# VH-VL binders against Nonsense-mediated mRNA decay protein 2 (upf2): the designs that were tried, part 27

Target 1, 242 residues: Nonsense-mediated mRNA decay protein 2 (upf2), of Schizosaccharomyces pombe (o13824r41to282)
Amino acid sequence: LKKNTAFMKRCKSSLTSENYDSFIKEIKTLSLKKFIPEITAAIVEGMMKCKATKDILSSVKIVWALNLRFSTAFTGPMLANLYCALYPNPGYSLCHESYFELKQNENEVSEKDRSSHLLKVRPLLRFLIEFWLNGVVGTPEDFVSYLPSTDSNDKKFRKPWFEEQNLKKPLVVLLFNDLMDTRFGFLLLPVLTSLVRTFSCELFTTEDFEDKETLELVNRLNPVVWRTYLRKSLNSYVDKLE
Key: E = the ipSAE of ESMFold2; O = the ipSAE of OpenDDE; V2 = 0.75 times the mean of E and O plus 0.25 times the DockQ between their complexes.

## First folded at step 11 (VH-VL; framework fv_mosunetuzumab)

Design g4 (from e3 with heavy chain E31D, light chain N34H R35N; at its last look DockQ between E and O 0.56; V2 from the best seeds 0.00; counts 0 for: pae E 2.5 > 2)
Fold by ESMFold2, look of step 11:
Structure g4 (fold): chain C 242 residues (1-242), chain A 120 residues (1-120), chain B 112 residues (1-112)
Amino acid sequence: as target 1 above (242 residues)
Amino acid sequence: EVQLVQSGAEVKKPGASVKVSCKASGYTFTDYYIHWVRQAPGQGLEWIGWIYPNSGDTYYNEKFKGRATLTADTSTSTAYLELSSLRSEDTAVYYCARSYFFTEYYFDYWGQGTLVTVSS
Amino acid sequence: DIVMTQSPDSLAVSLGERATINCKSSESVLYSSHNKNYLAWYQQKPGQPPKLLIYWASTRESGVPDRFSGSGSGTDFTLTISSLQAEDVAVYYCQQYYSYPTFGQGTKVEIK
């Protein structure tokens, strides 16, 4: 019990490459099943504190180890918590006007909400894409049932987290559509260009790969039809910069 | 034209604090990380930490945690390093430098440096 | 911390000749799934701040002359100045950013 509390504290504050070996040992040996909700909350908080590539990649491996032990009992709630950190409610986007207003009417509370959102976008998007590449998540179906219920009590219509046609799309397609949204200018350009530089092969390349194993992996993760779509979307985004 | 202009040289006694400024111009200040790096006389470069002015988020080299404080004023496009409990070993040129992409901490522009001398 | 070690500490090269600086990291700085080496090179002239020459191990920063090139992967990296010029007299530093930044101790390049 004391060891479980220490484990969750390290998930929250010390999700680092230097602690990797101890995390792997503890995941294999500790009785963690009762604490999965606390672990999912702690580890998402820890992910937001990862600021170097080495720590991010080690943390992906730690999450994979939890997925191997607990499968959807861990992965579903973890992905839902992570997604809600990026999208606090249905209808918000990464470019939602309340986060990126350029007018001077914003009060102190709005500035803190905007600042908190911008802090999360960079690390959490990187983690989601890494999880997609490592097979932790494929589509919204993998976690949508774990998202909190939507509230529309004062309105006739409920807004779902995902439209039905989007539940089976690769998550990265939905994320990049949002990143390429130009309604408020090019506010996410630094994020987009960083991710394009890192993941262009898996997201945008339409030519055949030279080896069969790589081709099969990439086609399972992001079929050619979606890579073609994303490349057209990126070209359109670049044209608007001109 | 990108510029990082730092405050002038400082002479301090052991136990005191120093605050070095770094005024940015020619780019969108809140889009870039500001890092602080020091160089003791005749020696190499040592990274202190960074601030992301957009959010005020900071990260510190463990060696300096507890003594270094990084802040930024977005209204003046100015970043600050405050180093407390100064010792003679803290005598160095202190540089601000910028990086653009998250986790890609290589530095395309540097300030001119600020010599901080700590002597009894 | 990832320790960066340069060799030699000092190098004297005749004008127009090749200068070669080596940098070794205590662990790999390669993101292997994307073949990206998290390594940069800087030039520092006396009384000046460092100037970025190379990032991603081999990509030249804008405005850096063609005679500067970077190579290597994993733990072993090289900066090459193909034809040394008088203005290239400086101290050169490698730096990794796979983790939080650390620098090599520097290599002083002088004219023979």
Scores: ipSAE 0.487, ipTM 0.798, lowest interface PAE 2.5, mean pLDDT 84
Fold by OpenDDE, look of step 11:
Structure g4 (fold): chain C 242 residues (1-242), chain A 120 residues (1-120), chain B 112 residues (1-112)
Amino acid sequence: as target 1 above (242 residues)
Amino acid sequence: EVQLVQSGAEVKKPGASVKVSCKASGYTFTDYYIHWVRQAPGQGLEWIGWIYPNSGDTYYNEKFKGRATLTADTSTSTAYLELSSLRSEDTAVYYCARSYFFTEYYFDYWGQGTLVTVSS
Amino acid sequence: DIVMTQSPDSLAVSLGERATINCKSSESVLYSSHNKNYLAWYQQKPGQPPKLLIYWASTRESGVPDRFSGSGSGTDFTLTISSLQAEDVAVYYCQQYYSYPTFGQGTKVEIK
């Protein structure tokens, strides 16, 4: 029990490259099954605290290791928690929250709340994409069953991601649809820019690669049809920006 | 045009504190990180820490934890570095620099630098 | 911390000739998920702040002349000035941002 507790504590506070080897060892040896609910929550919290790429990679690998051992029993709840962290207000999208920031008079969204949200969203967006790239998650269908039907106020929790027409779409497509939604302005532009720059090859490229191996890899990760879709969407977004 | 304009040179005694300012213009101040980097005379570059003005979130090089304080005033688009308990070894040009959102910690724009001299 | 080591510390190159600066990281700065190297190069002239030249190991910053190029992957990187110009006299720094930022010690480039 002590070891498990310590493991969870580290998940929450010390999800770093420095602790990577320890995590991997523990994931292989500890009896963690009964603690999966706590672990998933702790992992998401730990992810939110990542501030360096090195730590992100280590964290992704740790999550991958947990996914290998526990499969959907871990990954489902983890993704559900991740989603909830990205969308702290179940009734609102990322864009909606940004919109409320602009209309301070219409909602009691404090600067503190906004700051808190940004701190959560920043690393988790990258994690979500990387989980997708690594095959930890594919579509909303993979974890919709692990989400509550209502929020704490008994309001409908389901978002557009989990509508019937979207359940089988690549998760990254839905994510970037939200990020590129201009109905609420361009407040997410910095986030979008960062992600586009980071994942331009895997998610947005439509040109031929000189390196055949890279092309094959990218095609496996994200078929050209979706890259084309995302590229077009991005172009449209940029056009609106100018 | 993006500009980072820093405060003027400082001369301090050992044990004192110094506060350097960096005024940003030409872009949305809250959309980017502000980093601080120093350079001792004739030496290389040393990263001190960053602040995200939007949230006020900060992160410090372990070497400077406890002595360096990063702040930002969004109303004036100004970032501040305060360094306390100054030592002669703290004599350096201090730069503020901008980086993109999240973990892309390369610096596309720099302030002109502020010389801080610590001498008895 | 990731330690960055440049070589040489200084070099003198004739005008119009190629200048090559090497940078080694104590550990890989390659992120496998998107196959990018978290490495930047800067130029610093006397009395001026560093100027960004290259990021992602090989991408030129806007406005940087074509004679500057970055190459390498993993732990070994190279900045090349294909044809040294008089205005290129400066100290050059590599910097990794795979972890928290660290810089090489710098390489002074002079005209021979």
Scores: ipSAE 0.806, ipTM 0.911, lowest interface PAE 0.6, mean pLDDT 90
ESMFold2 (binder alone), look of step 11: mean pLDDT 94; pTM 0.959

Design g5 (from e3 with heavy chain F101Y; at its last look DockQ between E and O 0.42; V2 from the best seeds 0.65)
Fold by OpenDDE, look of step 12:
Structure g5 (fold): chain C 242 residues (1-242), chain A 120 residues (1-120), chain B 112 residues (1-112)
Amino acid sequence: as target 1 above (242 residues)
Amino acid sequence: EVQLVQSGAEVKKPGASVKVSCKASGYTFTEYYIHWVRQAPGQGLEWIGWIYPNSGDTYYNEKFKGRATLTADTSTSTAYLELSSLRSEDTAVYYCARSYYFTEYYFDYWGQGTLVTVSS
Amino acid sequence: DIVMTQSPDSLAVSLGERATINCKSSESVLYSSNRKNYLAWYQQKPGQPPKLLIYWASTRESGVPDRFSGSGSGTDFTLTISSLQAEDVAVYYCQQYYSYPTFGQGTKVEIK
């Protein structure tokens, strides 16, 4: 129990490349099955604290190791928790009509709370994309059944909204399309720009890409149909902003 | 046009503190990281830390933890570096620089630099 | 920390000739997920801040002349100036951002 508790504590605070080997060893040896709910929550919290690409990669590998051991029993809840953290309620979502309502009622959410949320949410977007690219998540069907109806404070979650969406659509496509919603103008442009720059090859590359080896890899990870779709969406977004 | 404009040169005594400012313009100040990098005379570049102005979140090079304080004023789009307990070895040109969000810590825009001289 | 080592420390090249600067990282800065090298090159002229030349190891920053090119992957990288111009006299730095930023020690490029 002591070792398990320590493991969970490290998940919350120490998802770094420096601790990678220790995590892998523990994932192989500790009896963690009964603690999966706590671990998934801890991992999401830990992911929010990642500050470097190197640590993000390590975290992805750690999650992958847990996925290999516990499969959907871990991955489902983990993704659900990740999504919950990303979209705790309509008012805190990146792209929701309620954002405009909040803007009108600026007194409802303190600036500090908003800042805190943004700090946490954006890194989670990166992780969600990373998980998609690494085959941990594909579509909302992978985790929608694990979504809670409310959070620990009985606040309404976005589960109903999400359930109204096409669950066969890749999650990252939904996310990117949401980011490219022109209703928000330039508000999310820096975030979008950063993501586009980071994942330009995997998400937007064409079939005439010069590096054929990379193209082959990308075609396995993200079929051209979705890249084309995203490219069109991006172009449309840019055109509307001009 | 993106610009980072820093405060003027400083001369300080050992043990004193210095605060350098970096005013940003031409972009959404809150959505990019501001980094601080210094360069001792005739030497290379040393990264000090970054701040995310939107949240005020900071991260420091271990070497500067406890002595460097990064802050940002979103109302004026100005970032600040305060370095305390100054030593002669802290004599350097201090640069602020911008980087993209999501751990893309390369620097596309730089301030003009601020010379900080620490001498008895 | 990832240590960046450049070679040579100084380089004298005739006008119009090729200048080659090497940079080695103590560990790979290639990110497996996006297959990008988290490596940048800067040019610094006297009295000026560094200027971004290359990012992602080989992508040229806007406004940078075509004679500048970056290549390499993993731990070994190269900045090439195909035809050295008088205005290219400067110190050049490589920088990794796979982890928290670290710079090479710099390479001084002069006209022979």
Scores: ipSAE 0.825, ipTM 0.927, lowest interface PAE 0.5, mean pLDDT 89
Fold by ESMFold2, look of step 12:
Structure g5 (fold): chain C 242 residues (1-242), chain A 120 residues (1-120), chain B 112 residues (1-112)
Amino acid sequence: as target 1 above (242 residues)
Amino acid sequence: EVQLVQSGAEVKKPGASVKVSCKASGYTFTEYYIHWVRQAPGQGLEWIGWIYPNSGDTYYNEKFKGRATLTADTSTSTAYLELSSLRSEDTAVYYCARSYYFTEYYFDYWGQGTLVTVSS
Amino acid sequence: DIVMTQSPDSLAVSLGERATINCKSSESVLYSSNRKNYLAWYQQKPGQPPKLLIYWASTRESGVPDRFSGSGSGTDFTLTISSLQAEDVAVYYCQQYYSYPTFGQGTKVEIK
């Protein structure tokens, strides 16, 4: 039936607030279980095209509807695909100079590769943080077993995040350390400043809140020891900017 | 010290095209979105779309898709709006404006505006 | 599209008096993840481009006098000029950025 193919095409290209009700209806009614690998790839591709807050939040709700129906059978592969889209070369930071250098004899292709990276990083990082805020992901342990090149015996093609000592660290801490990498300069400063602006309370606040409910939520998501660490890292980053 | 300086007024016939320029100075051009907003005489403000010069990405208000083209030249720090198939209702002042943060599309600096008049 | 509706269309107040402008959005512009309202206010004088006054519904842009204040949440927002000055005669616009930008129709503020 053409409906399953149309659904996956809309996940890939039309993940928008205007299509929200249609997506929810189809998630409840279509036989999608056998197509979860295609759906996870399509959804992550669609995320790269969300450029307004309303569309991002509607897409998070669509993902949540899939999670309600398929649980970890969907969220595991989805997180793995999201990671692979964000890190096509696991050895490179988001700020690695190869994403920003022009290639000899292939300027238009090199500009296209650079533009593709810059198109992806803003929406995918935003979705990863939204999933963290909603408890969909906490640490690398939550999706390491679903990585395509990550059979249990293939550690060499993964970031240090997936080594034993790092599997229990908050993913956002590992992510922000990578984003604040200054070895190649300040190439994603606008991305960092946007995320700091949006999520400063959840990432960097070290003082008690007047609202006990808010304090308990923030401490659950990102304990004070890690918020203190991130604040120190951000201060060091800013000092290097001068 | 931030400035957005636009090209001069234009008079066009229906069916023609117009290209308005917006020269940026005093900041890192590639780090900010450039938006285009128009204001018909005695009317409110209408958003046309944006370009992010760093990636070349664009987004258009559906009303203007197929007629508006946004481009940027990073070597000259200049953004362009081209509007084709002009109609009398396209008579307006066209502004460029900038925003910084992803998805936070509010405008801290505006160009002086370019009057485009479409008349027979 | 999120439709922004302002009231009144025009407003006349005496110098030193309080001016109050209302803005209503057709749907909530509150971003739940950071609990901020994605609403801005602009001032436009004749022959000039708009000037940013307020963002996040209540945060004053640098250099804007403290007699300008914003309030409200969700769908209902207010710009207040606590003590109207002669230089405050202008048209004022609200604008949401929770989705792609849309503007209110404007409110003209005049001296009574």
Scores: ipSAE 0.751, ipTM 0.896, lowest interface PAE 0.9, mean pLDDT 85
ESMFold2, look of step 11: ipSAE 0.697; ipTM 0.874
ESMFold2 (binder alone), look of step 11: mean pLDDT 95; pTM 0.961
OpenDDE, look of step 11: ipSAE 0.805; ipTM 0.909
ESMFold2 (binder alone), look of step 12: mean pLDDT 95; pTM 0.962
ESMFold2, look of step 14: ipSAE 0.655; ipTM 0.860
ESMFold2 (binder alone), look of step 14: mean pLDDT 95; pTM 0.962
OpenDDE, look of step 14: ipSAE 0.789; ipTM 0.898

Design g6 (from e3 with heavy chain F101W, light chain R35N; at its last look DockQ between E and O 0.52; V2 from the best seeds 0.00; counts 0 for: pae E 2.4 > 2)
Fold by OpenDDE, look of step 11:
Structure g6 (fold): chain C 242 residues (1-242), chain A 120 residues (1-120), chain B 112 residues (1-112)
Amino acid sequence: as target 1 above (242 residues)
Amino acid sequence: EVQLVQSGAEVKKPGASVKVSCKASGYTFTEYYIHWVRQAPGQGLEWIGWIYPNSGDTYYNEKFKGRATLTADTSTSTAYLELSSLRSEDTAVYYCARSYWFTEYYFDYWGQGTLVTVSS
Amino acid sequence: DIVMTQSPDSLAVSLGERATINCKSSESVLYSSNNKNYLAWYQQKPGQPPKLLIYWASTRESGVPDRFSGSGSGTDFTLTISSLQAEDVAVYYCQQYYSYPTFGQGTKVEIK
């Protein structure tokens, strides 16, 4: 029990490259099945604290290891928790300013809450993409069953991601649709720019690669049809910006 | 045009504190990291830390923890570095620099630098 | 911390000739998920702040002349100036951002 508790504590606070080997060893050896709910929550919390690429990669590998061991029993709830962290309220937008302008949400989100959310969104967006790239998650269908249908006030909790027409779409497509939503302006442009710069090859390229191995990898991860879709969407977004 | 304009040169005594400002313009101040980097005379570049102005979140190089304080005023789009307990070794040009929102800590725009001289 | 080591410390090159600066990281700065190298190059002229030249090891920043190129992967990187110009006299720094930022010690490029 002590070891498990310590493991969970580290998940929350020390999800870093420095602790990577320890995590991998523990994932292989500890009896963690009973603690999966706590672990998933702890991992998401730990992810939110990542501030370096090196640590992000290590964290992704740790999550991947947990996914290998526990499969959907871990990954489902983890993704659900991640989603809820990104979208803490029904109808919540990644564009924070738009959220405050939405008349439908009577809940006064404090400036502190907004700031807190911004801290959460930064690493979690990347993690979501990383999980997709690494095959931890493919589509909303992979974890929809782990999400509540309504919140505590019986309001619709799920985003359009989980509508029937979207359940089988690549998760990254849906994410970028949200990021490129211009209904509330271009407030997410910096975020989008960063993500595009980081994942341009995997998500947006429509050109042939000189490197055949890379091309094969990219095609496997994200078929050209979706890359084309995302590229067009991005172009449209940029056109609107000008 | 993106610009980072820093405050003027400072001369301080050992043990004193210095506060350097960096005013940003030409972009959304809150959505990019502001980093601080110093350069001793004739020496290389040393990273001090960053601040995310939107949240006020900060991260420091371990070497400067406890002595460096990064702040940002969103109303004026100004970032500040305060360095306390100054020593002669702190004599350097201090730069503010911008990086993207994500953990891509390369610096596309720099301030002009602020010389801080610590002398008895 | 990832230590960055440049070589040489100083380089004198004739005008129009190739200048090559090497940078080595103490550990790999290659991110396996996107196969990108988290490495940047800067140019610093006297009395000026550093100027970004290259990021992702090989991508030129906007406005940077074509004569500047970055190459390498993992732990070994190279900045090349294909044809040295008078305005290229400066100190050049490599910088990793795979972890928290660290810089090489710099390479002074002069005209021979």
Scores: ipSAE 0.829, ipTM 0.918, lowest interface PAE 0.6, mean pLDDT 91
Fold by ESMFold2, look of step 11:
Structure g6 (fold): chain C 242 residues (1-242), chain A 120 residues (1-120), chain B 112 residues (1-112)
Amino acid sequence: as target 1 above (242 residues)
Amino acid sequence: EVQLVQSGAEVKKPGASVKVSCKASGYTFTEYYIHWVRQAPGQGLEWIGWIYPNSGDTYYNEKFKGRATLTADTSTSTAYLELSSLRSEDTAVYYCARSYWFTEYYFDYWGQGTLVTVSS
Amino acid sequence: DIVMTQSPDSLAVSLGERATINCKSSESVLYSSNNKNYLAWYQQKPGQPPKLLIYWASTRESGVPDRFSGSGSGTDFTLTISSLQAEDVAVYYCQQYYSYPTFGQGTKVEIK
């Protein structure tokens, strides 16, 4: 249907606050179920183009509306597509050389290559954290079954994407551990510092919040144990930087 | 010391184009967004758009889309605003300004401004 | 667009007295995910570019005197100059960055 094609085109290119009302109306009224695979791909592409806070937040609300209508039939594939956009290859870090155009100096990443990668990951990381804050995703268990299927001779089905001990960890903990990985230098430092600046209280604080409602929400989403862990990891990262 | 040094004043006729330069120094040019903001005589500030020199990505205020073109030359650490189809209401001081953080578009350093006058 | 409206358009304040400038946004600029207000204040003296004073509604930029302070949340914001000095004669602008930037119309501060 021509309306469904227009909807998917807007998902891909026009995830904006100006189109929010149109998106919400169409999500409630259009017959979209058979197009979920196309919608999940289009929406992840559209997320990569969101560069203002209001558009990011409006897009989170649009995703939530799709979740309300289609539940895990939408959110599972959407989270898997988003994760694969961050991690095209199982088991590799965000800094892995396969994400960069390598030159004669095989262990050296140019400023242009680093900047190109940083541009790609900034919106997607913001969206994953927003989805975590809104309860759309908690751990890899929420989407791992929608990732491309692979096998291992001596390991479980999920081994190529996640070690079993990591399936129950908050996804944001796994992402920040990867962002703070210094084996490839400090290539993602601007991305890490932007996210810390934006979400420090929710991810890293060991202090209580003055607002009891906020404190209870944060403790439910990211218990003190994990916030303490992330704070120690960040301190170690800063020590290496200094 | 961070500096943004802009090209000199310009006088143009309606329908012409103007290209204003903004030379950056004292920081890593490719790590910061460069924004353009204009101010008509005796009036307030109006945001035109930004360029991220690292990637060449741009975003334009809809009022200027199709007339404004933002470019950057990373080899000279210089950003450019080109505004075409000039009208008398485009008479303004044009500023470049920088921001650092993704989505946090507030401006910690500004160029000195370039007066563009459009008159017959 | 988020419309920023300042009041008053102009004010005259005696040296050493308090100057208060109000800024209202047409919609909230509070980012719920981090509870931060995406609002900045600038000072512009004649013939000069704007100078950043405040970001996140209340955080002073480095080198800005302590007499400048920002407050407010959501849609209503205030810039206060606690003891006006002669060099504070300028036009002051608020600016939101919750969306793409928009500025208030400016408030001219004069010495009475």
Scores: ipSAE 0.534, ipTM 0.815, lowest interface PAE 2.4, mean pLDDT 84
ESMFold2 (binder alone), look of step 11: mean pLDDT 95; pTM 0.960

